# VHH binders against q84jc2, part 317

Target 1, 232 residues: q84jc2
Amino acid sequence: MSKMRNLVEEKFLEFYESWVIQLELYLHQLLIAHNNNTMSETELRHLISKLTTHHKAYYTAKWAAIREDVLAFFGSVWLNPLENACSWLTGWKPSMVFRMVDRLRKSRVVLVEAQVKKLEELRVKTKFDEQKIEREMERYQVAMADRKMVELARLGCHVGGESVMVVEAAVRGLSMGLEKMVKAADCVRLKTLKGILDILTPPQCVEFLAAAATFQVQLRRWGNRRHYVTHS
Below, E stands for the ipSAE of ESMFold2; O stands for the ipSAE of OpenDDE; V2 stands for 0.75 times the mean of E and O plus 0.25 times the DockQ between their complexes.

## First folded at step 19 (VHH)

Design mb2 (framework vhh_7aqx_2; at its last look DockQ between E and O 0.54; V2 from the best seeds 0.00; counts 0 for: pae E 2.002 > 2, unsure alone 58.8 < 65)
Fold by OpenDDE, look of step 19:
Structure mb2 (fold): chain B 232 residues (1-232), chain A 125 residues (1-125)
Amino acid sequence: as target 1 above (232 residues)
Amino acid sequence: QVQLQESGGGLVQAGGSLRLSCTTSGFTFSDYAFSWFRQAPGEEREFVGAISWSGGSTDYADSVKGRFTISRDNAKNTFYLQMNSLKTEDTAVYYCAADWIPEVLEGSYSEYDYWGQGTQVTVSS
């Protein structure tokens, strides 16, 4: 992308590129584990732990970055347009993973009744949490268009001096709210992921994680091809 | 069964030091971030500090920055709150908490997965 990037964007771009490379390596391992039934439960759990650790590292980095510039993540220059289009509050939509689980169920994954019930409970909770966040996000977005901001907008390019300070203050306020929302969304993501992994058996977890990673990697590849984007 | 157990509390004079421990069981210690909270009588439970799942990051309330330090020992399934230069206003019941979230820095206690029962810390003048 030829878009001008700030320091936060540059740093996170570099991080994310490396992170994705590592994800692909883990995906390979997951696929091997999935296709080769020779791994012990202990080995599978270890592999799962590596993946969860990897994801936690992402959010650790992300949260550090959003403290500096949360707005960078609403442009996400490290993502292609397809990836961005599929993003919900700067990441994957938590409720989406249940569709992945459903797909697994239609394949070779057999869930016992207890697992199904727990998944449904988790689904309901996840959806509820998503909606709460969405409502709050909407509130911030709508609140941005207050009387003062509308008036400033009317002034257009003639805004200066005190008006600029007012706009900047408003943007800062919005940014603080956005940071809160993004982090809240990420928490729902992580809780949902944890919930699913707690419900599934180690082999099922591996399959789920493989599916999720595959989807992520393929989405990136598809988007890159479509828009002729090259990532290192 | 998941368990978090605080220890190390007690009576100490102002300016003194205490080291609280939170011993955990029933879950994979290394997968969790940990925090300390405290609650004085008649007050709301407040965030004291947190340590990330990797141990690479810590966060502290402004009131305890520079005086308190959180650390973790994965081999012992235990994390700690080192309290130095204690003040009378540090008197409270101290709670340890665990969260699968890698880094809890907001000070909200509503989303933590597990809680200890608390240990009393009393700082006398």
Scores: ipSAE 0.328, ipTM 0.695, lowest interface PAE 1.7, mean pLDDT 89
Fold by ESMFold2, look of step 19:
Structure mb2 (fold): chain B 232 residues (1-232), chain A 125 residues (1-125)
Amino acid sequence: as target 1 above (232 residues)
Amino acid sequence: QVQLQESGGGLVQAGGSLRLSCTTSGFTFSDYAFSWFRQAPGEEREFVGAISWSGGSTDYADSVKGRFTISRDNAKNTFYLQMNSLKTEDTAVYYCAADWIPEVLEGSYSEYDYWGQGTQVTVSS
């Protein structure tokens, strides 16, 4: 009996609840900074650093959990591994964050032409990295299908202990590949976040992080998108 | 002005030891994971080892496991490569690299933000 896969998910959800509560506290600080034009650049950079550290702590905990049981993060979304492998590996598609940037441009955030150009360059890079992951996943799916087809044909000639060893090896191979892909997707999310924060001024970063935290808190309240993280 | 500066390279006899240092400036050291790479004459740059942003996790290439140790010192904005039991095949230019992620990924998945200039390590027979 495999209680470890259920236990890993339960432990991560406990972490996540505490993590979101702390995010709500940071959101209050972001909203105060957003409404107050007298905070120094040093104070704003310190607050921004708290948020980026908090997001890195999320991924540190997530990566420890997927090392133990990556399949726990593919729960009800994992109907057929080959068919659902491109459903943006345990999170939001990284480039989705640019919709949030676009919405902020229509409201309170005013960007100069140089920032807009750099954001478009980053958007293109983020989409390129997404496509690279999608291509790697497709190659992984093909390689796994080809190997499974050969092993199933060989199992037609044999029975017993060898079939158990082959199945166990295939499961380990799937888990290792999925762990690498999840981490790769998370790295694109983190690099896109950093890229946006490097382009924006500290007050603009506070506005952006407040919007992102608001979105994350709302998703937790609905309970439908466990481990959902908006990049940047 | 981001800078990564390697030091501690030089000539050493086989079986000997060296400690490389990578001193950093222009970014918050504690936000980054770090890696060592090396490039032998006429070869491609290869991974040597890495340390996570918190220092809680390390990873090493099979060719150096048990002989090399990576560590970091946040107070000095520096991370290190302790190389023991050196072999002639360890001769290379050693580079440090930084990445704004919790831990460095294997292969081509990780894109490093910053690279050092390199330091020569020569192991004589």
Scores: ipSAE 0.528, ipTM 0.782, lowest interface PAE 2.0, mean pLDDT 79
ESMFold2 (binder alone), look of step 19: mean pLDDT 76; pTM 0.771

Design mb3 (framework vhh_7aqx_2; at its last look DockQ between E and O 0.65; V2 from the best seeds 0.00; counts 0 for: pae E 2.8 > 2, unsure alone 63.9 < 65)
Fold by OpenDDE, look of step 19:
Structure mb3 (fold): chain B 232 residues (1-232), chain A 125 residues (1-125)
Amino acid sequence: as target 1 above (232 residues)
Amino acid sequence: QVQLQESGGGLVQAGGSLRLSCTTSGFTFSDYAFSWFRQAPGEEREFVGAISWSGGSTDYADSVKGRFTISRDNAKNTFYLQMNSLKTEDTAVYYCAADWIPEVLEGSLSEYDYWGQGTQVTVSS
């Protein structure tokens, strides 16, 4: 079943579907590299670079789309309900990746003391940055929503002519605030990812990226099955 | 060792042009977005412009929009600031910066990974 979509949703849906397909291909490569240990360090670094480039492409597309309609990402039609429910400010919560790292540590991955220390430092910083964004979002939702939403509600009862222009301006203002929050969150995501990749060795990076990609792909599959979602 | 080195600064008359270069080493050039900042005496460092990691997007401060252009050359590990129609108000120390984030969002000073030492640009009336 399909629903009506705006142009931004439609375009990004198409992009995301292609992006996910490519992610699955990279996941396959990551799993091969991880399970067979047949790649040189140079090859591993190249694979890692492919993944980071892939993620950067996503955010490039996302930020372009957000500029047009940030609200589309708060009801992401390209995601299933499970994916949406697990989303923090339109994406993965940065601090969750440290749980993935912890899983690696409990497996065959051996981190040296220096790595552990750096990861903990990064964890603390990431958590701090998340909380800062959350506080800002809360402030925005409480303080700005009171005035602007009341005004929108009032104007919404008398939609016509000049009132329409005022409502549109108000919505744009709200959207700009949301865009700022989403971009801030994305920055924390990217900085966290970069931080982890800088700390881990190439083999460890491959394992981490494989785990992350697996989680993302599986979450999508689980959600699709559970909610009978089709993206067409 | 990571290095960012600005060059091309100097004295130029108002209305003139100048091209700054930022040559980098010690990291994978193609993985980074790049920005230019400037700081005039007694003023805060301000965002001038940026170019995305892919080179497909650029952003400029309103004060320089239409006059300045940023480009990058991955083969040379160098990115540039072409400054046209220079004004006396453009006089400042110009800094180049690198960010692993694919695009510069708000020109926040604290988020950049690497900085150059700066090059003086003086525009005379």
Scores: ipSAE 0.626, ipTM 0.820, lowest interface PAE 0.9, mean pLDDT 91
Fold by ESMFold2, look of step 19:
Structure mb3 (fold): chain B 232 residues (1-232), chain A 125 residues (1-125)
Amino acid sequence: as target 1 above (232 residues)
Amino acid sequence: QVQLQESGGGLVQAGGSLRLSCTTSGFTFSDYAFSWFRQAPGEEREFVGAISWSGGSTDYADSVKGRFTISRDNAKNTFYLQMNSLKTEDTAVYYCAADWIPEVLEGSLSEYDYWGQGTQVTVSS
């Protein structure tokens, strides 16, 4: 049986392809800015603003789409299997971004002690917020194991008009719970991103945004090439 | 430095109208979603309504739906709460809040990036 894409998945696939192409163009600008020591602080802030606006556009589109079909974002058709394997609640894991900051600090970016202290405070808060979301997901999973929900799933295997209505209502309730958890995770992602950009200087923000965009673009390119390397 | 400053509070007769303003500075206004909260003495802070960072989406508490309207003016870095058909139950200190997210999600006070100082609204007669 061939797999069908619903309208939400097709619409978001088209959006995401365009969004990634634009991210690649912004990455080029970030790399030029990184290598060009003659850009003013105002020019750097404008470029950083373009990147944050681009990320805002992604989340605006995502939240509109999950309102219609949150399940599309679990194993997304617009992502390759490698990208999907790296997902935590439909996106990058907020605390993992600090590993990228640590790598930049060790190789190219010099941070003053005040920045280091603020980044550690943000890292602790981000980890705490992640754990809060993970505990909420656990509570949701326990509620899903409720005997009534299991009974409704069992009834859905039988032909019956009233049973179909009850199963459909239960599935809708589960989807609403998942939507709330995805939005909560996205809020942690956005607040972590903003927190890092507020702590870093404009040149450091350009370096960080370039590293983040590079990782995302390379993950997509490497995952898309997997089919060409088959051994048996 | 970031500032949120409420204004437009005061004493008004039941059935009357007020418009609250929240003037902002120290951040890029268009990057933020905004909300209004209120708190009566001895009560917990209560969500009133919110507007998305694009202005394309609003949400309201059931107790004020149809009577209150939120709007934003990017040119003035200000967002508003138009309160109509005021009731004595609307008496409270009203706070504005900002958060760097697509839409405001109801959460603890510690989750919002910035808060205003509050403005008193008193509905009598």
Scores: ipSAE 0.406, ipTM 0.712, lowest interface PAE 2.8, mean pLDDT 83
ESMFold2 (binder alone), look of step 19: mean pLDDT 77; pTM 0.777

Design mb4 (framework vhh_7aqx_2; at its last look DockQ between E and O 0.58; V2 from the best seeds 0.00; counts 0 for: pae E 2.2 > 2)
Fold by ESMFold2, look of step 19:
Structure mb4 (fold): chain B 232 residues (1-232), chain A 125 residues (1-125)
Amino acid sequence: as target 1 above (232 residues)
Amino acid sequence: QVQLQESGGGLVQAGGSLRLSCTTSGFTFSDYAFSWFRQAPGEEREFVGAISWSGGSTDYADSVKGRFTISRDNAKNTFYLQMNSLKTEDTAVYYCAADWIPEVLEGSISEYDYWGQGTQVTVSS
């Protein structure tokens, strides 16, 4: 039933809770580094590396889990409803980070013309890749519906083992296709993140990573507060 | 600056062995998945094999499976292709490529972040 968590969901829930706690600790370090005028470029790059390693750990665990149960990542039990409502193919929408860069650029971060040009090129590339994934997902869903509907309609009159085999094949095909699409979306997320970090200087990277971690932590905290809302 | 440098190419007799290396600099080696590609004269570049950024998963083209082995050494920032039982059909320019993702997805040459300049492998009769 929907109330029963499977083994994949239980294990990833434990992982994710620990992962977010560590992200909060790294956020504290990012905020200290943001306000510290004595940190060297080497020290900043080390801190940036800790954050990228932390994100690497997340995707390593996620890709292992989706091999076993990709559907667990659509409406995940380890996310609150606000976090789930903000998901695009099991994660943050890659182009959304450019709104964050835009806010930082206007308020806190001064970018030279060369950086602005490169960021705009990256934004266009990211949007293009997102649109490709959305088109592929739509084509896959239509193709699966066509094959599934025809097979189920043909075998629906038989009742028995053949109907079960058709359903099992359809579920297996859906799972394999969704796994491919989730991996593709994650690659766009990773390439967008890397692209931004490659364009920004180390101090700018620290400020960006702090903003990103703050958003993720606040989204979780605000969403969890919803359980105190009264109902009548 | 990022650099990928292939080495270890050369001339070898059919049935022989060769080990290619891809040395890297300018990025955190352990964050990358790596692939080998090859391109024979007059043909398009084709996938040879890949290794995940965790190092625990590998994938190979059918034409080289069982003969080629991919490995990585994070301590040396180096990625390897061990080529055994070489055939004249293996003659090509071999390229290493890096991508900041957990595993390489098949059929996606345009998604790699960095490419090496290539090293020639020639297998003679």
Scores: ipSAE 0.471, ipTM 0.747, lowest interface PAE 2.2, mean pLDDT 82
Fold by OpenDDE, look of step 19:
Structure mb4 (fold): chain B 232 residues (1-232), chain A 125 residues (1-125)
Amino acid sequence: as target 1 above (232 residues)
Amino acid sequence: QVQLQESGGGLVQAGGSLRLSCTTSGFTFSDYAFSWFRQAPGEEREFVGAISWSGGSTDYADSVKGRFTISRDNAKNTFYLQMNSLKTEDTAVYYCAADWIPEVLEGSISEYDYWGQGTQVTVSS
C-alpha cells in the first residue's frame, strides 16, 4: 500500500528504512553482548557508542527534514498506524524509557542505591519537561487554532491568486511553531537517553539499549502485520 | 575530570584575524556538538556559532556569518573558532561549550553539558 508523498516524505522514508535495518543489526550485536558476556568493558562501550551515534544520525536527519516540512512528521508515512498512535510529538515519549528500566530492575539487573536515586531524579525532571512541552502544545493548539485556523478555513474556500499566498504564509507560521515544539521534545528524548546511559554501567546500558531497540523493532513488526503495511 | 580550555584570545586590530581553540578532556570528544559563545561587558552571553557532533553542519549568528568559521579536530580533542574581518563590536570574552545533543537548534543558551572559562578577545579600532 502506498500513497502520494512529497519530496521530504520520500527522502525520509528511504532514510528511515535504511536506519531501521541498521538498528536491527545493532540489536543483534546488543543481544549477543547481553547473552554471552564475552565482551570486555571497552568493547561494550564501543557498542554503546555505535548505538548512540546511530540515534544521533537519526535526529540529524530528522531535524534537517523538519526544517523543510515539519508537518510530514505529524503524519509519518514511514511509520505504521500503531507506531504513529504510540508517538508523542513525532517520537517516543521520553518517560517511557523509565518503564523499560523498571522492567530491567525486575529482571537480572541490579542497581545500587546511588543509581536508583539518580534515576528517580532524572525521571522527575523528564516528566517535568514533558509536561512543559505538552502545555505549550495545548496552548498552541487552542490559541492558534482559534484565529489562524479559522482564517485558513475561510481562505481555503477561495483558492486562487493572492489567497493562496496568504494561506501558505499562514501555514509556514504554524509550521514554525510546531517545529520548535518537536525539537524541544527531541531534546528531552536525547537528554533523557543520555541521562540513563550515564547512570547505568556498560553492561546495563547494553541491556537497556537492547530492550529499547527490541521494543521499537517489535512495535514496527506488530503494526505492519496488523495493518498489512508495506513501505515500498 | 571534564575540562574545556579556551586559548588564542588577545588583542587584534579591526580587520584582523584571530583563531581561538578549545581543548577538551575528560569526555569522548566525538560524541559532542560544540558551540562558541561570547559576552561583552554589560551584555548577556550570546551565541556565536556551533558545529554538529559529526562536523557535517555548522550554524552561526547573523552578526558573524561569513566572517567566522568553526571546525573540529577529533584527533586533538579540539575545536576552533576562526575569526576573520574582526570588528570592534566583536570584543568580548569568548566561551566554548559542549553538548551531547547532536546539533544546536536555536542558538540560545541551553542546558549545555560543559563550559569553558572563557578567553578575552579585544578588537581595537
Scores: ipSAE 0.683, ipTM 0.844, lowest interface PAE 0.8, mean pLDDT 91
ESMFold2 (binder alone), look of step 19: mean pLDDT 78; pTM 0.789

Design mb5 (framework vhh_7aqx_2; at its last look DockQ between E and O 0.37; V2 from the best seeds 0.00; counts 0 for: pae E 6.2 > 2)
Fold by OpenDDE, look of step 19:
Order: structure tokens, then sequence, then C-alpha cells
Structure mb5 (fold): chain B 232 residues (1-232), chain A 125 residues (1-125)
């Protein structure tokens, strides 16, 4: 399903399609590395670095785009409805990755006590940060329904002159707030990712990244099949 | 062990120039964005400027735009603050900082990962 797209949406759609293709390639490499115990620690670290760089590239592009139109990311046309439904503030919810780590723990991955403690500390911090952002987001959302906006809404669809200016100002204000929230959320994502990678061993990192990438790719595939979504 | 070490500070006359260096070790230099901060006596630490992880973007405080330039040398694990047309109000302890976040977002709740110990810059009239 195709939605109306502006220039920002079109550009980012193109970028994201390419980005996902590259992610799939990296996923393949991660899976090979995971199943092949012959790779050295240096090689594994190099692979991990490639993935982190790839993610940094995404956020670099995203942040450039949201400066132009942050609202584009709240109706992300480059995502299918399933992906969008699973999104928190325009991306993956940081705290969800700990579920992936838990899954690893239930597999062959053995975490030492020190790792477990650090992960729990990180989990608590991540959740705290998420809640802060959510509260702030709620504040902006509620503030949108101020007296002026309610009055403008009451006047109907034929808004002109000063009324248009007021609405535009309100939307700009909201957009600025949204941009801040999105950036804040992204920072929590990145810091959480970094935190996990710092706690895990290189082999564990590879397994974690493979799991995360698999989930992302499969979610996209499932959603595309269900809704017959084409992004080209 | 992670280390950030500032150098190049000192006494300079107004209108003069200095180049600060921040030499790093203990982490992958290319993975980090870098920033400079400064703190004058009795004042809060303030943002001076930043350079992205890729080096593709820079940002500066309004007070130093056009006068200061930040650059990075991945081969040397060092990034720099070139300060030109220095003013007395530029007098401060200058700190370098590193962030794993690819771009510096001042309004973000994110924290810098690493900090230097600072270097004194004094601009005399």
Amino acid sequence: as target 1 above (232 residues)
Amino acid sequence: QVQLQESGGGLVQAGGSLRLSCTTSGFTFSDYAFSWFRQAPGEEREFVGAISWSGGSTDYADSVKGRFTISRDNAKNTFYLQMNSLKTEDTAVYYCAADWIPEVLEDSPSEYDYWGQGTQVTVSS
C-alpha cells in the first residue's frame, strides 16, 4: 500500500530500502560468523563494528531528515503497518532488546554473573529513560489541545488569515518538540545498544546482532506479505 | 584504559590564535563523535563545538562561529580545536569529550562517554 509522500519521505524511502538490503547482507555474515567458530576475536570485532557503523549511518540520515520533516517519521511510509505498529517513537523500543538477550540466555549463551548484573543495571536505566521520554511526549500531545487550538477546531475547516498562522505556529511548536523527543529516543536506543555490546563478548555480540537483525528483517517480510506492501 | 588528554593551551593576546589537541586512547577513535567544552571561573561548563563520528558535520556555539574550527585525524586518534581571533571572554578551561552517539544532540538526555581533564586557555587584553 502506498501513501501520499513528500520529498523527505521519498528520499528516506530510497535510503531505507538500500539500508535494509545492506542489513540483510550483514545478517548473512553474522549468521556465518555465528555458525563458524574459526573466526578470530579480531575478525568478530570487525564484523560488529561494521554493524554498528551501519546503524550509525541510519541515524545520521534519519536526523538529517527529521530536521526537514519530523512528522514524516510518525507515518513512516517506508514501513509496513506491522512495522509501524511495533514502533515506539519512530523506532524500536529500547527495552525490547533485553528480551532478545533473555532469549540468548535461554540458548547456548552463558552469561557470567558480572554480565547479568550489568545487564540488569542497563535494563533499569533504559526503562527509566524511556519513561522520561514518554512523559515528555505526553506533555506535548496534551498541550496540543490548548484553548486556541480548540477554538480553531470549533470554527471548522475554513480557516484563514490569523487562524492559519496560529495553527501553523502550533504545528511548528509541536514539530520541534517531536524532533527533540525522537532524537532523545534514538539516543536511548543507541546507548542501550552500545551498553549491551560492551557487556557481551564478541561471540555473544555476534549472536545478539544476528538475532536482532533477523527479527527486524522478518518483521518486515511478514508485514509485507500480509499487506502486500511495495515500497518501490 | 580510556584516556582523553588536552594539550595546546596557554596564554595568548587578544586577536591571537591557539590550536588545542585532544589525544585519545583505549577506544576505537573512528566510532565516536567529539566535542569541545569550556568553563570559565564561576561559570557553568558550556558547549563550544562538535564534530560527528564521520567527520561530515560540525556544530559550533554562536559565540565562536566563524572563529573556531574543529577537525579530527583518525590516523592519530586526535581531534583539534583551532581558535582564531581570540577574545578575553574566551578565557576558560577547555575540555574535550567523546560520545558514541554519531551526532552531538545538545537537547538530548544522552551523556558523553568520556572526558578529558581540561587545559587552561587565557586570553589577555
Scores: ipSAE 0.705, ipTM 0.855, lowest interface PAE 0.8, mean pLDDT 91
Fold by ESMFold2, look of step 19:
Structure mb5 (fold): chain B 232 residues (1-232), chain A 125 residues (1-125)
Amino acid sequence: as target 1 above (232 residues)
Amino acid sequence: QVQLQESGGGLVQAGGSLRLSCTTSGFTFSDYAFSWFRQAPGEEREFVGAISWSGGSTDYADSVKGRFTISRDNAKNTFYLQMNSLKTEDTAVYYCAADWIPEVLEDSPSEYDYWGQGTQVTVSS
């Protein structure tokens, strides 16, 4: 029901607000680490681990929420023109994170030959995975349009108990398929993040995570409504 | 650094049972999803089953559904494959694998980061 979707959305938005506030605190720690020449590799890896855990916690909470009602996340993206223009299955298109890596390379960050090769391999894999998701999402978009036509047809005629059961099963199947697709996209995002952090040195990881956190905080400030839920 | 080690393989009569264990070290066990694969001589590695990092989801190949059960014990950093009603067709080297994806279960070997060395299971007629 729409009331259940409002409860799921409200609970997740409360989580998200707290999550972003904590991200801002971690950003402060990242900036201190960036400017501090005395931090050990162990201390940097601990901070990087905190950020990785924080991002994993976001998706853990999101996946719990979409298990209850995946459509709650699609409704929010359709109410905000910025989100509609930039949202890619409830978040950032995974390959866009490499634009942030590219900007770091144009600055004072120096990557060695081996790192550049591994990053390009990861970029290709990420694009391949996102193209798989795009093809499957196109199939679900067609199926969703067909469900809308079935609903309109029901308004104009009597349907038997068998027809109602088939329609209800098809709607549940579409929702379960969308849940699977959202989780698949989020897994590509998480694995790409971890892949980048495994390739970069600890100081480089701190710079990358600081840039990502800064962008995430600014993205929220530019949204038209508090219904935005995104991450790169 | 990371190690996965299978144990519990051996020779068993058709219709019998066997329990495989995969003991892990070098990573945080609860952050990983785990899978069992098997490979018979001259064949490609075949998916057997997987369990999510939370333990809330499992998936099995059709050939083993109802006979095999995957479980995990986070306290022991170990996950298991309970094999019941074994058939001669189940004869293979069994491998455990780990993947840092917390929720979506994968049946493709290319998606798994870490692998064990394998343990032989032989089912006699």
Scores: ipSAE 0.092, ipTM 0.546, lowest interface PAE 6.2, mean pLDDT 78
ESMFold2 (binder alone), look of step 19: mean pLDDT 80; pTM 0.807

Design mb6 (framework vhh_7aqx_2; at its last look DockQ between E and O 0.57; V2 from the best seeds 0.00; counts 0 for: pae E 2.1 > 2, unsure alone 57.3 < 65)
Fold by ESMFold2, look of step 19:
Structure mb6 (fold): chain B 232 residues (1-232), chain A 125 residues (1-125)
Amino acid sequence: as target 1 above (232 residues)
Amino acid sequence: QVQLQESGGGLVQAGGSLRLSCTTSGFTFSDYAFSWFRQAPGEEREFVGAISWSGGSTDYADSVKGRFTISRDNAKNTFYLQMNSLKTEDTAVYYCAADWIPEVLEGDLSEYDYWGQGTQVTVSS
């Protein structure tokens, strides 16, 4: 059977379902603003603020939940398998959003040279911070593997229950550092998002947020519909 | 124009109390976590304490735990450091800092979005 759900998973599933519904409603407003060139700068800034507030709510809830059970966010029950396959340390990979910005530049968004330079500086910083987290995770995992392998070899005598207990202890030891890594990854995500929104003009921010929300919604819809393919 | 301005510093006798304020403008106050740092002459800047963007959690350096209290007032866009039972070792320039994240993490000073100018606190024997 599938993995049983604990209380943290059930509570966050309920939260996430509601959060995504509201994101879809905001996406509708973003698409109207994106396709309509008569909205004032004030109206655009208000819409952008609603999206950033919505993302703030997500991370506030996530960090409360990971305090209780960080492992729930690895292979999450509130995401379909496609969504889970696309995640990096429990979320979108920070450096990947720049490919979305690049695609927008090619098709609809004209950036001045000053914006292009600032975006490249941000891309380099984001990638540096991302790699710092990856190195820390690797060092932790290697240290845990080396330490546990020695303990397993020393005990030498595997009798069913003993091997299960050693594996369970190793998993719990690894999870002690995972909360730190997930929080660090989320900070890079948040600073990257803020950096992009600070560089872009309000109309450009609406286009970026619409593209990002569209991708998130489409990934969810496509992953949920895979079994409805018609066969010849 | 983003601004963080510390105030409330001054001279105080050991055992006394002082309240620092960090008044902010140019950003949405409720979206930020805030920290206090301090720096004594000839020393590195030291973490004092932090408060989450929701106000639901606080964290303090061991050297000030139980004596200092951080709070925030979203209506006034102001965040505070209440300093009680002051010691001569608390003498330093105190800085406030802001970060667009749920809670500050122990880490690189380059991670903070904005810094204040600092206010002097001097504790005399």
Scores: ipSAE 0.497, ipTM 0.765, lowest interface PAE 2.1, mean pLDDT 83
Fold by OpenDDE, look of step 19:
Structure mb6 (fold): chain B 232 residues (1-232), chain A 125 residues (1-125)
Amino acid sequence: as target 1 above (232 residues)
Amino acid sequence: QVQLQESGGGLVQAGGSLRLSCTTSGFTFSDYAFSWFRQAPGEEREFVGAISWSGGSTDYADSVKGRFTISRDNAKNTFYLQMNSLKTEDTAVYYCAADWIPEVLEGDLSEYDYWGQGTQVTVSS
């Protein structure tokens, strides 16, 4: 991808590249743990902790970045078009992970009734939270098309002076709203992830995390191949 | 069983200092971000400050910036609120809270995973 990048984009691009590399390393470890079944519960928990820590690091960096420029994440230059197309409010769709869990169930993962029930409850909550965020997001998006902005738009690109100030103010307002929405979405992601991990056994967690990481990594690879994306 | 227990509250004169502690158990301390809240009689519970899960960042309400400091000790499963230059307006019940979210985002208080029962801080003139 070759376009003008601001400082936030550049910094986060570098971060994300490194982060993905580390994710791949953890994925490898998860797969080993999953396939060998030789690790103790303590070891599995430690591995799970490493992954959760890794994700926490991501959101720590992300939230620092979006404070500076949330708009950078709506045109994420560190993602390929496929990844971007699959993104919901600058990240993975929280409800998506339940489909992953369902796939695991269809494989060798056996969930007890109590787990199934808890997962369903979590699913319902997650969907509710997603919808709430979506409605709020829509509100901000629609609000941009107010009378004043429409009038300014009609004037074309030859706006200056006061008009520019009005547009900038509107954009700032939108950005603030977007930041809020993105953070809210991320919270739903993290809460959903935590919820799932609390419901699953350590071996199941490892399998789930492996599946999730695999999907993420493969999506990136597929997209890169398709679009010949280089981030350097 | 999850537990958050505040301690260190009490009576102090204006200009004085107190150090509150929140001791936790029943969960992995290092995985959580922590916050302090306070509630004065007849007032809404308000955010005081927070420390990230990694301890790398802190945030404070404007009213306490420069006076209060939050820290954490993972080895002791305890995080702290150092309160300096106390004012009468700082009088409140102080609550500690835990969130699995790595960075504290101001918002719905119900989003916190765990809460302490609170400790009274009274600042006299």
Scores: ipSAE 0.762, ipTM 0.878, lowest interface PAE 0.7, mean pLDDT 91
ESMFold2 (binder alone), look of step 19: mean pLDDT 76; pTM 0.772

